# VH-VL binders against q9h9l3: the designs that were tried, part 154

Target 1, 176 residues: q9h9l3
Amino acid sequence: PRKMVAIDCEMVGTGPKGHVSSLARCSIVNYNGDVLYDEYILPPCHIVDYRTRWSGIRKQHMVNATPFKIARGQILKILTGKIVVGHAIHNDFKALQYFHPKSLTRDTSHIPPLNRKADCPENATMSLKHLTKKLLNRDIQVGKSGHSSVEDAQATMELYKLVEVEWEEHLARNPP
Short names: E, the ipSAE of ESMFold2; O, the ipSAE of OpenDDE; V2, 0.75 times the mean of E and O plus 0.25 times the DockQ between their complexes.

## First folded at step 10 (VH-VL)

Design i3 (framework fv_fezakinumab)
Fold by ESMFold2-Fast, scan of step 10:
Structure i3 (fold): chain C 176 residues (1-176), chain A 123 residues (1-123), chain B 111 residues (1-111)
Amino acid sequence: as target 1 above (176 residues)
Amino acid sequence: QVQLVQSGAEVKKPGASVKVSCKASGYTFTSYYMHWVRQAPGQGLEWVGWINPYSGDTFYAQKFRGRVTMTRDTSISTAYMELSRLRSDDTAVYYCARSGTYYDSSGYSFDYWGRGTLVTVSS
Amino acid sequence: QAVLTQPPSVSGAPGQRVTISCTGSSSDIGLGYDVHWYQQLPGTAPKLLIYDNSNRPSGVPDRFSGSKSGTSASLAITGLQAEDEADYYCQSYDSSLEGWVFGGGTQLTVL
């Protein structure tokens, strides 16, 4: 079987009025929730908006952050050939300038059985915070100091495990 | 409907530069990647690179690094590919084509193409 | 040479079935990347024929179908018609090159 990891990235605002999302932190955990990677990442362009309320990133984190090109290489080495789990993961892949195989991508924001278990409409886009509270009875992204990408990646993997058998069978019958 | 309209044919001398344009309409320009693909006479398709019109980020095939530059102007929904230090073997039809992301219905496929711009490099 | 391998030509008579193969490696099709197929009529731009291995865009007749297994993919055309004479290209993404790769193209002749 293919190995499985979960990823969560934090983005800061760059470009005009900080409207462009640029990678500034990445966390990757294995199937059991152990941290494989967790680094602050220095965008190649000027940071206009740290988005600290959500990202948890401050100027101090950028002082010794890993340059984007180096961090990207490290991250892609971990992701290549694995089943990668994320929440709204297309945003993470865009920030990484990375194209992961569709058949090896699992997005917990787009898995109808997961929403069904949470008593939510099957095709709605539910937040990671909501699904984690409903299905794991755990509060994540608490407070005003920003999100922990490690915590988010761990929650994402645990959520996927709830539907893994059912969803893998669905994908085998209905390949993307 | 989706349309990609490219600039007209160009004839250049070796060592010159050429800049081809691709004007998009019928969709949100910044929501899709724009690719450039070339085809030499009687030959196959060769991918040159992509630009993300939203961010301005680019990525080029190794063969073209140092000679190609991709840009865009979001105010007129137009993408550009400039190829410098032209050689006779750069003679080709250059196509623009769009692609989506994981969530788009056609995925990473190049679902719409421009009609192509013939670039002839001759002395 | 092209990164993906296709036969240079294939031929059939009207009403017959032909298949066009596309062979990759462990860094592209074998790594799980989807295969897309394009039809290029003489003097025209390529047109998307099949995406994500086996899906047809609106307007593509069901005579065209695709499949993928291991490091290879196939395009099948049933009920051949004269209008099907074209070059056919497979395409995928290669992780080692970090880019899109095409097959060398297959010229279909309807005899």
Scores: ipSAE 0.760, ipTM 0.900, lowest interface PAE 1.1, mean pLDDT 92
Fold by OpenDDE, second read of step 10:
Structure i3 (fold): chain C 176 residues (1-176), chain A 123 residues (1-123), chain B 111 residues (1-111)
Amino acid sequence: as target 1 above (176 residues)
Amino acid sequence: QVQLVQSGAEVKKPGASVKVSCKASGYTFTSYYMHWVRQAPGQGLEWVGWINPYSGDTFYAQKFRGRVTMTRDTSISTAYMELSRLRSDDTAVYYCARSGTYYDSSGYSFDYWGRGTLVTVSS
Amino acid sequence: QAVLTQPPSVSGAPGQRVTISCTGSSSDIGLGYDVHWYQQLPGTAPKLLIYDNSNRPSGVPDRFSGSKSGTSASLAITGLQAEDEADYYCQSYDSSLEGWVFGGGTQLTVL
């Protein structure tokens, strides 16, 4: 079995009116929730909107932030060859300008058994916050300080572990 | 049924720009990625880039970065590809092609194609 | 020049079985990216033939099949017919190049 990691990214707004989502923080944890990577990342473009309420990113975090190109290389090195777990993970990959193999990707926002366990419609897209509260009885993304990508990545991994066996069997029988 | 209707053939001089359009119908335009692929005469297929019509986010092949711009008008379900600083080796048929999102069953396969737009670059 | 390697041409008689190989690397097929196949009839746009290694879209006959193993993929055509004469392209994604990549294409001639 391949090693498994969970990833969560925070994005800021760049480009016209800040509508472009650019990577500003990335956190990666292993199966046990240990942090493998957690860095603030400097986008290549001027930040127009820090989106602090959601991202938790402030201007001070960018002072010593890792340049995007460098960070991307570091992150890709960690992800290569692994099963990558995330929530709405296509956003993270887009921000990274990297697309992990679909067969090696696990998106907790698109796992019907997980929704079923949380008494949610199987085909609905539920938030990480909701699923974490419902299934782990834990509050994340609390307060006005914004999200913690480490906390979110850890929660994502814990959620996946709840349905890992069932889902992996399903994927084995129904390869993408 | 899904249709991708592209603009007509273009003849351009070196150094000029060309903008090709692709109007989508028969599906929700913003729910699928739009790709551009070109094919030089007698040659193979070459991926140029893609756009997410929902967000407007784009991603270009390294070869075309700085020279290609992909946009969309959601009000008319139309995607655009503009290529600037044209060279003779840009002469090709340019295709728009639809793919699913990351979560679609077909993944990133290009399940529907336009008929192509010939762009000729000559002095 | 193409990232994925295909034979330039293959041929077969009607009713025969032909195979077209697609060889990638550790940064594309070998990394786990799926392979798709396209058929391009003369003077037409490419058509999706096989997606996600081995799946057929609606309308594609079951005499077309795809497989993937390691860093390579293969398209098999059984019961070859005259209308199968076309160019065939494999496609995948390459992380090192940061983009989708195609094979060089294979011209299939039906004898």
Scores: ipSAE 0.017, ipTM 0.613, lowest interface PAE 7.0, mean pLDDT 91

Design i30 (framework fv_fezakinumab; at its last look DockQ between E and O 0.64; V2 from the best seeds 0.00; counts 0 for: pae E 7.7 > 2)
Fold by ESMFold2, look of step 11:
Structure i30 (fold): chain C 176 residues (1-176), chain A 123 residues (1-123), chain B 111 residues (1-111)
Amino acid sequence: as target 1 above (176 residues)
Amino acid sequence: QVQLVQSGAEVKKPGASVKVSCKASGYTFTSYYMHWVRQAPGQGLEWVGWINPYSGDTFYAQKFRGRVTMTRDTSISTAYMELSRLRSDDTAVYYCARSGTYYYDSGPRFDPWGRGTLVTVSS
Amino acid sequence: QAVLTQPPSVSGAPGQRVTISCTGSSSDIGMGYDVHWYQQLPGTAPKLLIYDNSNRPSGVPDRFSGSKSGTSASLAITGLQAEDEADYYCQSYDSSLEGWVFGGGTQLTVL
């Protein structure tokens, strides 16, 4: 059967005024939540804004970070052939400069049954933090020192498991 | 509207290099990837590589690594492809083509294409 | 050689329906990547004809249609017209090659 992984990335600001989001950390976990990959990544461009309050990325993390092109190769080797789960995963793939097949992509920010379980409008985009609190009774992204992409990837996988059977059947009937 | 205007035909000897340009207009140059695709006379299409005009990142098909360099000048919205150590089987029309998005979609389509630049390699 | 396999040629009379196949592998079409189709009239650059398996960009007649199943895709042209005489290429992405891949092209002749 096809394996499933969850991914989460942290971005820093590059480009003019730091408005471009560039990959600076990536974490991948398997179905059971075991960490398969967790690296700090050096963007190919000058970092203008570390966005530390949200990203958790500081200058010291970049000193020995894996260069983007090498990290991308490592990450894509893990993702190839797998169902990849993420939250607002479009942003993660954009930061990776990568295409993952739509049929193998699962986005917890776009699953109506998941929103329904959280008593949220089916078409609303809910934050990972709110869904995790409501459905898993866990607090993630606590404080102002930044997010953990390992924690977030693990939470994303747990959320998907809540709707996995229903949603996989839906996608089989309604291929993207 | 959206247009890609390429440089003129080139005739080169084996061992030389060639640099083809592709000037974009009608859209934000740095918001889309630029690809290069070639077509030998009477043959099919072959993807050469891409450049991200914002970052300058490139990725080349394995066949061309070590011989191709893609660059850009964002001040004039122009992408370049340079192919070195030319040989006769590099004779082809070289197209630039814009890709629509670089997201988790199943790969962006090429739209639009430049009109192509004929590169002839002969002794 | 082309990564995706297309028949080298296809022909049909005006008004006929023709199909052009595009066969890939488990690392491209079979992985779930979309297929795009391009029309190339003689002496011109390729033009996008069908994208994301079955979508038509503005200006493409609805007698052109596309589909995908398993490791294969198909372009169908109904109501064949003389101006449809061209070369047709399928294109996808291949995860093993980490790159864009094309079919070898199909020359359509209208009799």
Scores: ipSAE 0.044, ipTM 0.662, lowest interface PAE 7.7, mean pLDDT 89
Fold by ESMFold2-Fast, scan of step 10:
Structure i30 (fold): chain C 176 residues (1-176), chain A 123 residues (1-123), chain B 111 residues (1-111)
Amino acid sequence: as target 1 above (176 residues)
Amino acid sequence: QVQLVQSGAEVKKPGASVKVSCKASGYTFTSYYMHWVRQAPGQGLEWVGWINPYSGDTFYAQKFRGRVTMTRDTSISTAYMELSRLRSDDTAVYYCARSGTYYYDSGPRFDPWGRGTLVTVSS
Amino acid sequence: QAVLTQPPSVSGAPGQRVTISCTGSSSDIGMGYDVHWYQQLPGTAPKLLIYDNSNRPSGVPDRFSGSKSGTSASLAITGLQAEDEADYYCQSYDSSLEGWVFGGGTQLTVL
């Protein structure tokens, strides 16, 4: 069996009008939910919009934050060769400028059996907060001070575990 | 229809720089990566790098770092590749090619390709 | 040299089947990265022929098929036709190089 990890990243706005999403925090947890990595990350470009309500990132977190190039190297060493679980994980990979193999990627926003268990249309893209409440009876992303990427990564792994056996069997029969 | 139109052939002397353009049409320019791939006469394909037209972020193959610069102009949906300190072995057809990002944007397959720009480096 | 290994040439008669191999390593195809195939007719740009190991773009005939196993991939062409004479390139992504990599190309001759 391949090792499995879950990832969640927080992004801040850079570029014109703060529309570009740049990595500002990354959390990675193992199969049991233990934290393997959790660092604030300094984007190479000027931060225009901290998006604090969602990201939880403030100017104080950028003081002594790990520079992007160094953080990226550390993160990729953890992800390489592992099954990586995330929610809308393409956003995390884009922020990392990283291409993880499709066969080793699990996106909880695009697993039809997971939506089905939540009584949601199987082709809809449901939020992590909604799926976690519906299937785990747990509230995450509570309040207006920003999300915890550790909490989100842990919830994402637990959601995947609900469908792991069925989904891995599906992927073995229908390789991407 | 989706098209990539490249600039015309260039002849340069060793030590010069060349800047090739690739004008996109028929799709949202900022939603796809633009790659550059070269092919020396009678040789195979060699990946040079990519640019994300939305952010301006670039990533270059190790062999070309320090000599290549990729840029774009979103107002005219055009990507550029500039190669400096040209050598005779930089003589090649330079292609631009579109790719999606990851799984949701048609993935990292290269489609379509521009018709290529021949760059000849000779004294 | 090219990162992915292809035979430099293959040949077949009209109507026959040929297979073109593409061999990688543990850092590319063996890491799980998908393989894409491009056809380059003489004097033209490469054209996407197969993507994500075995999928065909609209307009590519069923006689072209792809497969992948372990550290290798294969392109199969059945019912060979004269117009199939071209160079064929495999492509994947390499985690160690952090970039796209191509095979050296295979020249197909239809005898």
Scores: ipSAE 0.759, ipTM 0.897, lowest interface PAE 1.1, mean pLDDT 91
Fold by OpenDDE, second read of step 10:
Structure i30 (fold): chain C 176 residues (1-176), chain A 123 residues (1-123), chain B 111 residues (1-111)
Amino acid sequence: as target 1 above (176 residues)
Amino acid sequence: QVQLVQSGAEVKKPGASVKVSCKASGYTFTSYYMHWVRQAPGQGLEWVGWINPYSGDTFYAQKFRGRVTMTRDTSISTAYMELSRLRSDDTAVYYCARSGTYYYDSGPRFDPWGRGTLVTVSS
Amino acid sequence: QAVLTQPPSVSGAPGQRVTISCTGSSSDIGMGYDVHWYQQLPGTAPKLLIYDNSNRPSGVPDRFSGSKSGTSASLAITGLQAEDEADYYCQSYDSSLEGWVFGGGTQLTVL
């Protein structure tokens, strides 16, 4: 079986009016929740909106941030060949400008058994915060300091583990 | 309708540079990646690289790193590929092709393609 | 030269079924990346024929089909017609090269 990692990224706003989401932090944890990667990342474009309330990113974090291209290389090296778990993970991959094989991707925002377990509609898109509270009885993304991508990645992995067996069997019968 | 209109044929000498343009229409230029693919006469397709028209980020095949430069002008929805230090084996039809930014947005399939730009490098 | 391996040529008579193979490696098709197919008529630009292994874009006849298994993919053409004479290329992504890769192309001749 392939190794499994969970990823969570924080984005800042760049471009006109800060509407473009650019990668500013990336955290990767292994199956046990151990941090494999956690770096602040410097976007190639000028940051217009740090989105601190959500991203937790501040200007001071960008002083010694890893340039995007370098960070991307480091991240890809970790992800390659792995089953990658994330929440609304297409946003992370898009920010990375990276394509991970669909068959090796697990998006906890699109796992019906997970929603069912949380007494949510199977086809609804639930937030990571909500699922974590319902299923793990843990509060994440609290306070005004913004999100912790490490915490979010760990929560994502733990959520997936709740339905791993069932979902992997489903995927085996219904490959993407 | 989605269209990619490329610049005309080019004839260059060895050592020179060539810049090919690809004007996009019928879609949001900055919402899709632009790829460049070349095909030498009687040969197969060879991926050169891609650019994110929104951010300007580029990713080149190893073979072309240091010699190729991809740019874009968002104001006119045009992508450019410049190849320097031209050699005879750079003679090829160069295509621009669109792809999505992720699987939900047309994914990494190339569609559509430009009609191609012939670049001939000869002494 | 090409990362993906295709037969250089295939041929068939009108109405027959032909298949074109595309063999990759553990770093591309075998890694799980999808395969796309392109048709290139003589003197024209490539055209998307099959995407995501087995899907047909609008306008592509259902006599074209694609499949993928393990490290290889296959394009099948049933009811072969004269207008199918063209070059066919498979495409995928190679994680080791961090870029898209094409097969060497297959020239299909309709007898």
Scores: ipSAE 0.905, ipTM 0.943, lowest interface PAE 0.5, mean pLDDT 95
ESMFold2 (binder alone), look of step 11: mean pLDDT 91; pTM 0.929
OpenDDE, look of step 11: ipSAE 0.905; ipTM 0.943

Design i31 (framework fv_fezakinumab)
Fold by OpenDDE, second read of step 10:
Structure i31 (fold): chain C 176 residues (1-176), chain A 123 residues (1-123), chain B 111 residues (1-111)
Amino acid sequence: as target 1 above (176 residues)
Amino acid sequence: QVQLVQSGAEVKKPGASVKVSCKASGYTFTSYYMHWVRQAPGQGLEWVGWINPYSGDTFYAQKFRGRVTMTRDTSISTAYMELSRLRSDDTAVYYCARSGTYYYDSGPRFDPWGRGTLVTVSS
Amino acid sequence: QAVLTQPPSVSGAPGQRVTISCTGSSSDIGFGYDVHWYQQLPGTAPKLLIYDNSNRPSGVPDRFSGSKSGTSASLAITGLQAEDEADYYCQSYDSSLEGWVFGGGTQLTVL
């Protein structure tokens, strides 16, 4: 059995009108919720929109932020060989410009048993906030200061643990 | 229809530089990665690197780092690959090829390919 | 030289079934990355033949099939036809190299 980590990334807006989502923070936690990585990341392009209310990213966080290419290397090193858990994780991987094997990816936004447990439609895409509240009775992403990628990554891992056995068995029978 | 149109054949001397272009059409240029792959005469395919046309970020194979530069002009949906300090063993057909940015967007499969650009390096 | 290993050549008579193997390692196919296959007819650019191990793009006949197991992948061609004579390349991603890798290519001759 492979080790599991959970990842959550925060993005800022770059490019024309800030429509491009660029990686600005990445947090990775292990199976127990211990932080393995948590860095602010400097995009290669000028930041047009910090998206602070969602991302929690402010201009001051970019002063000593890790350059993207360096951060990417550090992150990839951590993810290599591991099952990676995330929520809507394709956004994180896309921001990282990285491909993780599908067979080693767990997206909590696309796990029907998880939705069922939360009394949600199995094929619906539920928010991390909603699932965390319903299943863990915990409030995340509270306030106007923006999200905490560490908190979100930890919540994601805990959610996955609720359905890990069932889902892993399902995947074993139905590999992606 | 999706097309990748590459620039014409090049003949260069050792030590020179070559810049090959690849014009994309029939799709949103910035929504897909552009890869460069070369093939020496009678040899196999060798991945050179890729560029994200949206951000301009590049990732090169170790073999070519320091010698290859990939760029793009989004206004004309064109990707460029420049290889410097050319050697005879750089003689090859250079292909551009499109791939998705993630699995839901065509993934890391190369489709389509340009017709290739022959670069000949000789004294 | 090539990271993925393919037989240099295979041959078959029209109507026969041939298979081309692609052997990787723990850092590519064995890591869990999917395998893609490309067909390159003489004097032409490579063409996507199989993607994600076993899927056929539009226009590819069903006599072409792909599979993956462990650190290896395989391309099978049934009902071999003269027009199938070409070079075939497997492709995957290597986590250690942080880049895409190709097999050495297999030349298929139709006898």
Scores: ipSAE 0.880, ipTM 0.938, lowest interface PAE 0.6, mean pLDDT 95
Fold by ESMFold2-Fast, scan of step 10:
Structure i31 (fold): chain C 176 residues (1-176), chain A 123 residues (1-123), chain B 111 residues (1-111)
Amino acid sequence: as target 1 above (176 residues)
Amino acid sequence: QVQLVQSGAEVKKPGASVKVSCKASGYTFTSYYMHWVRQAPGQGLEWVGWINPYSGDTFYAQKFRGRVTMTRDTSISTAYMELSRLRSDDTAVYYCARSGTYYYDSGPRFDPWGRGTLVTVSS
Amino acid sequence: QAVLTQPPSVSGAPGQRVTISCTGSSSDIGFGYDVHWYQQLPGTAPKLLIYDNSNRPSGVPDRFSGSKSGTSASLAITGLQAEDEADYYCQSYDSSLEGWVFGGGTQLTVL
């Protein structure tokens, strides 16, 4: 548990028509859900679309935001050597420009036992909101003012804990 | 089906720049990273860097920072690597190679590879 | 210099078994990153031979196998054939360099 963290990132739109997803907030929690990192992050490129309904990011958050290069260094220091849990975590790693070892990565959008518990097809990609409602009976990402990456990281860790014993045993028998 | 077709051989003078292209077909260009790897005559493989064709984000090996620029054109599914201020020891075959992530079809292995572009730097 | 260490050459007769080692450090193979192997026939581009430590792409015969333990990986070739004569490269990712790293390559000679 001490070597396990959960991560959730918020992205804003940069590039042509705001189609590129750039890191604008990152939250990391420990096994118990305590916040280890939560910072707004300033993208190196012009923000075209804050995607506020989803990200919760507004122009005001950029005033005190940590520049991308510095934030990335801080985040990678926390992730290094740890089991990292996330939901559709490849999007977070892509925004961080980071390759975390597959053997130390846990993606709650791609854990067949978790989908089984939610009465979903094993190979389907279910949203964090859906899995959290089905398995934890809790509503997250409520309202229209954007998501809390802290709330999402905490929910992601709790979801993983539901299948942790089964999934870690599976990975030990079937190393990636 | 999946192919990476590279531009032809180049001969350059020291101090010049070279721009090599890699045209992808048979898959969704923006779903995979494109890497550049070079191999000097009789030597081993050396990683240069990658570009994310979706975002345009790049990451370069420390040795090449300040001299290499990677770009792409999504309308023609083509990646480019430009190396400036060429030296004789930049003479090498330059390969493009596709890579995914742990969550995409190809994973973080290099497959396929282009056939290579020989860049010769001589006076 | 290559970051991962391979022997520069290995040789065997047809039908024999050879192994090629690949030694890294705590920041790459020891960190948990997977090892991939590439075969480079003379005058050609490298071709993926083994990925994620021990998996074979379609079309690679089962006489090629890979393994990983601690900071090292190995490629084993059984039933050696003349067409196996090639250079073999291991590859992983290094967390300290934040980049892909290759072994120096091993030239296999089939006597």
Scores: ipSAE 0.221, ipTM 0.738, lowest interface PAE 4.2, mean pLDDT 89

